# VH-VL binders against p73163, part 15

Target 1, 246 residues: p73163
Amino acid sequence: MTVDIKTTLVTIPNQNLQIAGYLAEPVAVGQYPVVIVIQEIFGVNSHIRDVTERVAKEGYVAIAPAIYQRQAPGFEEGYTPEGIEAGRKLKDQTSSAEILSDLEATIAYAQTLPNVKPEEVGLIGFCFGGWIVYLGASLPTVKATASFYGAGIPHWAPGTAEPPITYTDKIQGTLYAFFGLEDTSIPMADTEQIEQALTKYQVNHKIFRYPGADHGFFCDQRASYNAEAAADAWQKVKQLFQTELK
Below, E stands for the ipSAE of ESMFold2; O stands for the ipSAE of OpenDDE; V2 stands for 0.75 times the mean of E and O plus 0.25 times the DockQ between their complexes.

## First folded at step 5 (VH-VL; framework fv_reozalimab_arm2)

Design f5 (at its last look DockQ between E and O 0.38; V2 from the best seeds 0.00; counts 0 for: pae O 2.7 > 2)
Fold by ESMFold2, look of step 5:
Structure f5 (fold): chain C 246 residues (1-246), chain A 123 residues (1-123), chain B 110 residues (1-110)
Amino acid sequence: as target 1 above (246 residues)
Amino acid sequence: QVQLVQSGAEVKKPGSSVKVSCKASGGTFSSYAISWVRQAPGQGLEWMGGIIPIFGTANYAQKFQGRVTITADKSTSTAYMELSSLRSEDTAVYYCARDKYDFWSGWSGMDVWGQGTTVTVSS
Amino acid sequence: QSVLTQPPSASGTPGQRVTISCSGSSSNIGSDTVNWYQQLPGTAPKLLIYYNNQRPSGVPDRFSGSKSGTSASLAISGLQSEDEADYYCAAWDDSLSGPVFGGGIKLTVL
């Protein structure tokens, strides 16, 4: 029941910055909610483009902005030691304020598209993108958020910014978080702190914990891919977006 | 708890090779890598290489490139290190250790070590 | 020559606080996390500190780690006779794409 899609490379203006974006959208005439797809530490690579297309095939306008546009325009890496080292360094050089501004610019750009329903915004992100979409869930236009293995949500932010968990009281939409139980970058205690914060501020949420799954379990281009966890998580993402975006 | 049990001591001639095994028990093998570290008599620790899941293949210290081969058999939870073209200075205790490199926080360290395998290279 | 530099020895008296140093470069300690290992005579090394300052389960809180720039330190408060051992710092090195160790430091108590 997937739909035909078309893909386009776009430019997302944010004041003086021109953010590269990967756009995937249904071919059929209609009005669709928008879902923003947020990269891992590796840029908008083949995996992120594939996820953007998968989201679009479910009946959404999907767009992946280049989070590293300021630090390294055109940065794209695979899953090599060199790519990991470069991507980690770029992550540490980002700014929470700039990330939020770029998310807002991406939403605004998507809303200029004639096939986009106004005010129906979803987020999905992986690893660093899981961290980013948790932060981005604080934006009032965001109605649904799928955060995959977002490390550092309770404890880390670039520079002197506060970690994303401190924004939990601003989340108005529904948030699903997905974690692997073998993921050493995200201790069980961190996932419990996230769940406690979401409960405390009465955010509509679900936390999914996958036995035997490690960091990056959703990416079928990584050694950590876990097909069973990935399939279950994808079903949960589809349910989230179908329920909350419309 | 996870335990790593290594094969027994070896005495080898210069120019030959040695293959040391490392069997994991009491836990999962697939969530961590196995690294190999050697220690010559009275000397410090020296990383030789390992199979780190992030990389998908074995990674080797430059000093041993071309002489060391590290493999694993997932069905038996056993890792192997083979060192060829042995020299007298390869006389050492060889350790396997459970290791993990985290995409986010970096190196988590070697938290479980085998008992060590003494390899003696003499003419 | 070890990639990371440690003094060859240190000593202290029971109850004393001892600090053990480790010096590296921007490609290792300056860019990545530091681990510390304790090795008692005739035994395999044991992980003492990881991620610069985290203790594995079962390691007493009198052991603490810190890092500044390209240098790292291991502090031992309330020194005990069983702390007499060799101590190694280690870090991931970006240029070598793998772990590097210090040369080790022999800590003598009494």
Scores: ipSAE 0.266, ipTM 0.639, lowest interface PAE 2.5, mean pLDDT 90
Fold by OpenDDE, look of step 5:
Structure f5 (fold): chain C 246 residues (1-246), chain A 123 residues (1-123), chain B 110 residues (1-110)
Amino acid sequence: as target 1 above (246 residues)
Amino acid sequence: QVQLVQSGAEVKKPGSSVKVSCKASGGTFSSYAISWVRQAPGQGLEWMGGIIPIFGTANYAQKFQGRVTITADKSTSTAYMELSSLRSEDTAVYYCARDKYDFWSGWSGMDVWGQGTTVTVSS
Amino acid sequence: QSVLTQPPSASGTPGQRVTISCSGSSSNIGSDTVNWYQQLPGTAPKLLIYYNNQRPSGVPDRFSGSKSGTSASLAISGLQSEDEADYYCAAWDDSLSGPVFGGGIKLTVL
């Protein structure tokens, strides 16, 4: 069962930065958990907006902040070679500290909304966003995290920062990670390393590996879309958020 | 070992079209870009265009825009390059090449090349 | 003619260190990584260096790449007879929305 939602463009304050955000929320009066939806390298595009709305329809307040606000305000690309290159370059211009700051600012903004349960915060992210939400899972306010094909979690970070796996011991919430086994950008070894870290530090977690699914398998706007894997993953996400946030 | 095997040599008349195939074997066809690069006799390498099968989108060099079509069939792990309105200047060896796309470097270099397809355009 | 500029030819004697240059602009080398390709006579190009200075498996360490600003360089140490080939630099060009090649340099081993 889904609920009626409304969508609005918002501005998330972060010190001197005004982060553009896409907000989806139930129309019905009430208190809802909040889920931060984190983009791929393509900005808050139609896919990310769609996911944000999908999350909201499940009875959450969902908000997608522009991760590239500093580098390229209003950045939005499709799944094209040009978009890939543009998004990749912007990715390399980010910093872990700024990303975390923006997440915190987004969470703080959401917590001021009258229909939000401020203590119930979840994250969901895709590709670069999968990387981001793993990092963001280390924030003390985060109770649930869904990371989709987050590449580079064990060994990559922009600049001189440590990769997100380094902060695994700080994760207090539950983390679900979703990987496609055909995804050449995320070797099996990386997923194993993630699982080992989560286990080592006793983080509540589940790792879902989908045979036949490639990178971006959740995105129905990509050729790599895998309907079966996406459907299953979505059910797992709903279960995660239901259990941890409601 | 990943290999790209191209279709055989072509001899074409001016004004006609040629379609060259490039079949990948020994590895995944997804998460890579397939580029087409040609080389005229005694000349350098020239990028014509490319496709990322996983995204299903292609881009083309401006020089060939409107005259070249690049497609990919994931089910057969085969990429195609069709060049229309052929002219003598199109006489060249045409290569397909795989460029790995990943989170870290994006287009990371064409690490696997086909053997080349000679296309001769003559009246 | 080529977006990236390379000298047309270079030469060296066996054992010598040679350097091949590649110059571009802010829209290619200045903003993206450089790849190098070796093309032996009558063969398809081979990736020699990727991501400015990385060597694919099987490429000897006597090959090295570097990038600075809008220029790149390929260095070959301990030059060998089998190194006689054409060498091409390449980079993604933002303005052209695709990879661009240098004109290629013919390296002769004397």
Scores: ipSAE 0.184, ipTM 0.682, lowest interface PAE 2.7, mean pLDDT 93
ESMFold2 (binder alone), look of step 5: mean pLDDT 90; pTM 0.930

Design f6 (at its last look DockQ between E and O 0.81; V2 from the best seeds 0.00; counts 0 for: pae E 4.7 > 2)
Fold by ESMFold2, look of step 5:
Structure f6 (fold): chain C 246 residues (1-246), chain A 123 residues (1-123), chain B 110 residues (1-110)
Amino acid sequence: as target 1 above (246 residues)
Amino acid sequence: QVQLVQSGAEVKKPGSSVKVSCKASGGTFSSFAISWVRQAPGQGLEWMGGIIPIFGTANYAQKFQGRVTITADKSTSTAYMELSSLRSEDTAVYYCARDSYDFWSGYSGMDVWGQGTTVTVSS
Amino acid sequence: QSVLTQPPSASGTPGQRVTISCSGSSSNIGSDTVNWYQQLPGTAPKLLIYYNNQRPSGVPDRFSGSKSGTSASLAISGLQSEDEADYYCAAWDDSLSGPVFGGGIKLTVL
């Protein structure tokens, strides 16, 4: 069953940058795998903090780094048209190289914690975070990745960088991708390109497509929340992490 | 290829409220924002506010904050705008518009407009 | 009181090139893209230009947009009588947290 947790605001050093992080961890004595939880375009908001806590309650050390630390320290928005505009501008200002560097720094920070198994790293991310964790799955330390409704994986990256799909040959862990069939931000063809790339490079993977689910179907703070799809996806995430993060 | 069809013209007394509907057809309702724009006789366009149906929350122009309520019903593909405490200067044509906003490209403007709903506030 | 400033009117003769200006600030045109709308008499507005200089399908290529600093321009080449309309610029305004319109400019084709 679920376990008791504690939460802490932490600072994750990366060279000259101090990345704000939300840490949730079991209170019971033990050694736990680490799961990095990656924000939507809205920063580490109440939804992302809730997911971080839910992961920790399943017996993991969960940490959510502020992806926008360079652009807008402390940025956090709710689900409004103004939040989309602000978050989208920040997304466009990110760098794939800096995102990967910040993920590596987050992994390294977590591995200094006394209750973390040093080789047991998972990722989970939503929307922009789904894009980020697909890219981050290319890091050799990552054993399990849950990518939720990541738009642009086949064809978008900030600046002149290559899209995350071009990193698929570097993925050594298992990747689960979750999509809503009503999500017009992510055409069916994109999900097929992702599946084909994962198959081509023999990545252990599963693609879950949910009839009636729209973008953001996992977030219970949005009108697009789909309780049936979210519950099924959560079961799949738990299976993934239990299988791959021992 | 979305079409927006608005409810019919209304005549209202000062101090009352009006609720205008905007029904979408020929496309996906939840994939875009619905904005409301008004135009007083002989005057320019004023953005009043908008809603993104997948969020279920609205954003309002400061001028209308507290007097306007914008909602959406995804099951009927219909957005609503309610303006309260009507005054004679609220006499205008009220438009709904599809406001194309995606998470990657951002604001691309209002590419589909309803036919407009004339609201006359007269005593 | 429009946040974006447009002259109230402009005119031209058939075949002429006409430019229509729009002035804003660093909180709108200076940091965000510009859209243009055409409104023929008695009709709803129509999107004419988005992302500063892109035309929706069905908009003739004689309509073009540009942006420089906090100002934007709509150019209409080969002016035709059907171009007689009101034209509005628009942009997102970061300070007001929403889209803003210019006051509109009435274009008369003589």
Scores: ipSAE 0.156, ipTM 0.650, lowest interface PAE 4.7, mean pLDDT 91
Fold by OpenDDE, look of step 5:
Structure f6 (fold): chain C 246 residues (1-246), chain A 123 residues (1-123), chain B 110 residues (1-110)
Amino acid sequence: as target 1 above (246 residues)
Amino acid sequence: QVQLVQSGAEVKKPGSSVKVSCKASGGTFSSFAISWVRQAPGQGLEWMGGIIPIFGTANYAQKFQGRVTITADKSTSTAYMELSSLRSEDTAVYYCARDSYDFWSGYSGMDVWGQGTTVTVSS
Amino acid sequence: QSVLTQPPSASGTPGQRVTISCSGSSSNIGSDTVNWYQQLPGTAPKLLIYYNNQRPSGVPDRFSGSKSGTSASLAISGLQSEDEADYYCAAWDDSLSGPVFGGGIKLTVL
């Protein structure tokens, strides 16, 4: 059912910036859709690498770019208080424009790979990455987006930029959003506002709200891990990507 | 309204251990950081360590590293602080406090405090 | 001895404006937000100011906070008798991987 994969560290060019990336690919010769995997505030850590590999095992080319390449090359933290603070501070040093640029560069890089279907691009992101992929969903190349507990989508952006919800009208692909109902960092009102925006602009979407699940419920390396919610969400992600990218 | 209720006063001998509990009620427990802060008589506030239940990993002030253990039980919304090898200078009021975590500001201050637990270490 | 430095005491008369200072370094106040706590005699500390200048619900607007560089300040206008308390500044310290407190200042209302 799953395919054999290989992993490689790559360098994604973006003008004068060289973005470190973690690439996972099916071993078998073929053409595969590509999924960009976007980190939490903790960098491309073991969880993000694991998810990248999981995506690849489903028959995709998966790549996780270092979102903090500009601020802190090689940044990787665990789920600790100090890691949270470090990652949060780096988050605040990003910009929407740079993030979008890095996404575009990552997509462009992926599109040069011989085993990639360049027209089939998906996004998946977690926490801060959930925020990022919602923003990234506005890119014309993106066909499918899975946003996990993306906080601040309606009202937050670094600097003076507009929040991602402002770009909802530009989303052309399908977007799945996943929220835990116990997640105090994402009020119900925020999820409703997101749903309203997606509906208003007629974006194909599904919003999944999991009772009893907290922030980070998909991460099996966190105390907030919810196996049932995570398993369901993963099935939904696979369905999304199967429908929209294959 | 969120409240933190701590266990009662303790009298301990030097060399022994003390474990103080802090039970949260009236709100979500896992999404906040629980810190332990002590205050010796007539002295200032001193952070000992903390834990964020949703991440499960505690951090400690260097001064107490190896001597303090902080844990959290999400099922009971209770945090614990155990201090070993007690000394007379450990005599203090020990507070647990909630520090909110959110995507935008991270730690936003200890906005809820327990009532304090007096620990007296004497021969 | 405290990582953050505060004067040990301050005083003022009712109605007066008083300012309490807090000095840190680039690893704490210089890199993170400052919180202020009020501790009335015989009670647990209370969050007075968070995120440099934000007031929790119930805190009067005569309390205000500010931050500049590696220093922070708490201002109390219209000083009242009930303001007599100890005041502590706090901030996350990157080098210590945890919050640090000032030594506290005892404010006396004359």
Scores: ipSAE 0.174, ipTM 0.674, lowest interface PAE 2.5, mean pLDDT 93
ESMFold2 (binder alone), look of step 5: mean pLDDT 89; pTM 0.926

## First folded at step 6 (VH-VL; framework fv_reozalimab_arm2)

Design g1 (at its last look DockQ between E and O 0.31; V2 from the best seeds 0.00; counts 0 for: pae E 2.1 > 2)
Fold by OpenDDE, look of step 6:
Structure g1 (fold): chain C 246 residues (1-246), chain A 123 residues (1-123), chain B 110 residues (1-110)
Amino acid sequence: as target 1 above (246 residues)
Amino acid sequence: QVQLVQSGAEVKKPGSSVKVSCKASGGTFSSYAISWVRQAPGQGLEWMGGIIPIFGTANYAQKFQGRVTITADKSTSTAYMELSSLRSEDTAVYYCARDKYDFWSGWSGMDVWGQGTTVTVSS
Amino acid sequence: QSVLTQPPSASGTPGQRVTISCSGSSSNIGSDTVNWYQQLPGTAPKLLIYDNNQRPSGVPDRFSGSKSGTSASLAISGLQSEDEADYYCAAWDDSLSGPVFGGGIKLTVL
């Protein structure tokens, strides 16, 4: 069912900022839903590019914007202690407003592409990106969101902003959240709080909790990779996007 | 209570290699980093390198790059430090230590230490 | 010689307040949090203070940490005989891509 794709480096305009983006899209002529792929703290690295391509192969236009464009253009790190430290520090230098602005700009850019169905917008994000897409799910244009091990959703935001969970009442689309039960950075209580919020505000949602899976279980480039959990989660993502965007 | 238990004392010849193990009990490595810190007799603490088991990649102090290898086995909750081309100056107590990491605060200090492994390099 | 600089020794009498200093640079203390370790004679180091001023469980409140600019300080109030130990400051160094230690201070309780 996979389709042939092409990849291109693009520039996403956001006022005076030019956001680097990695674009993957089907080669066949047509119009496709668009999925915004949001990075971890490591930038748009090989894993994020791989996911972007995987999404495109499922018949979507997929685009990964550089979330750290303001702080560190071209930032890309591996899964090392120094990479973590660098990425974490950059994370702390972001703002919710700027992140949302970048998401909106990315969506707007995608909507100008001739092969995109502008009304069909999805989000997928990992780690910090999982946090970001939960926040981004509050945007009125977003119909489907897949949040992978987004830490801090109930209680963290950079600066003086409110955490993403406070925006739950604004979510209009469907949201899937994926958590590993061995992930010590995301206590069970946090996942429960998220689920309760989604339920309270009657957001269409599913929470997937994978026993034995640790933080980053979807990434096959790190030791925490869990093939079984990742495979299942991918199926759920495809189902989500198929149902909501196609 | 989490503990780190290291392998026993080693006596090595110059030019040889030593591999020290560090096993965690009472918990898992999870989102922690395991660092190796050595202390020569009467000297201070010196960081050698570390690994985050869930990532599987290690970083090293410049001084030891190319001579030290740090690995981790998640299935056994054991970290290893191998130091090659041993010299007399490598005589020291070698410690493993757990450094907590989280999404919000990052590194929160080495809160659990092994008992230390004495490595003696002598001809 | 150490990336972080500490005086080699300090002393105090029981009941006194003692301050242990640690000086670094913009690439470590200036940009990252400071941790303090206590090492009793013949034992492994113990985390005493993390994140500049936080105490792990079991550490008495007579131990306190502070940070300002590129310097940090450990204060010990109500000095006790069991406080006689070596004390090390530590911080992540961005340029070295790893933690660095001070040279350590030997604290003597007179």
Scores: ipSAE 0.448, ipTM 0.783, lowest interface PAE 1.4, mean pLDDT 94
Fold by ESMFold2, look of step 6:
Structure g1 (fold): chain C 246 residues (1-246), chain A 123 residues (1-123), chain B 110 residues (1-110)
Amino acid sequence: as target 1 above (246 residues)
Amino acid sequence: QVQLVQSGAEVKKPGSSVKVSCKASGGTFSSYAISWVRQAPGQGLEWMGGIIPIFGTANYAQKFQGRVTITADKSTSTAYMELSSLRSEDTAVYYCARDKYDFWSGWSGMDVWGQGTTVTVSS
Amino acid sequence: QSVLTQPPSASGTPGQRVTISCSGSSSNIGSDTVNWYQQLPGTAPKLLIYDNNQRPSGVPDRFSGSKSGTSASLAISGLQSEDEADYYCAAWDDSLSGPVFGGGIKLTVL
């Protein structure tokens, strides 16, 4: 069931950095868990704002921080060749330590809001955001993580950092990962390596693999949108958050 | 597994056009773009253009804009390259190749090539 | 002239290690990945290296690639007579919005 929401542009302080954020929250009086929504390579664009609103409509305070605040303040692109090239290069210029610091700052900001349950933190992210939320699941306050088509989790990190799979032993919450079987950015072997790591370290998890779905299958603004896979994945996300965020 | 098979050699007169086909088997048109690369006798490789899925349309090298048309027929898994206003310097081997560009890795190159089609432009 | 610069030729003897260079600019090699192609006489090119240093399955590990700044290198260790071929580097060029190739280098195994 959905609820009425309001949206606000906010500023998330992290030491000397002021991170732009998109906040969506229920209008009704209450205390709600927080869900952090993490962008693809394109910044907090119309798709990510839509997802932030969809999460809030399910009864959460949802916030999307601008991951590229250090590299390109105000960066927002659509699904054009130029946007893809720019976004991919910005992804390569990020720092895992700074991403984790910015996630912690976002959690801390949410905890200042009177309508937020401070112990109830979830993550959801797409593409690069799927990579980020897998890494962010290692933060001890995170109870639920939905990682969508996160490429490079076993083998890639910006600079000389270790890839997110090496943080799997620190994951204390429940993690759902969502992959399309036609996604050429994420070989089947990578998804198997992720599943093996989650099993090895006894992380409560589920892996969902969608026949016929490509990279970006959840985004209804992209040619890769797959309505059946997106609808099923959304039901799984709702179940995850309802179960793990009280 | 994936195979690209091109149409046979052509001999053409200056001022005419040529249309080369490239038929894919083993799933090329479901996952990858087709690019066209030519090689004049004793010369290097030269990208002409291609249909890259992430862009959704044909993209052409500046040198060939206005003379080249690249199309595809998904029902037959066949790509086509047509070059018009042929000149003797268009004598070359024309290759089609499976091309990969994705959001994560960027351009990953051309991993499967057709056998090449020799086009000779002479009087 | 090709957008990417390669020396026109190189040579080596069986068992030797040879290095083939490729120079570009900030709009191509400096900001995008490099791949390498081998072309045996009378045949279509074959992908040897992608994503700067990755080998497709079936390519021997004596072929390796690297990239530094706006330059890239292909190294062939344990040179064999069948390695005699033309070698091309290639990269995506951001300003041209498409692939660019080097001029090719003819490797002769003596």
Scores: ipSAE 0.409, ipTM 0.665, lowest interface PAE 2.1, mean pLDDT 91
ESMFold2 (binder alone), look of step 6: mean pLDDT 89; pTM 0.928

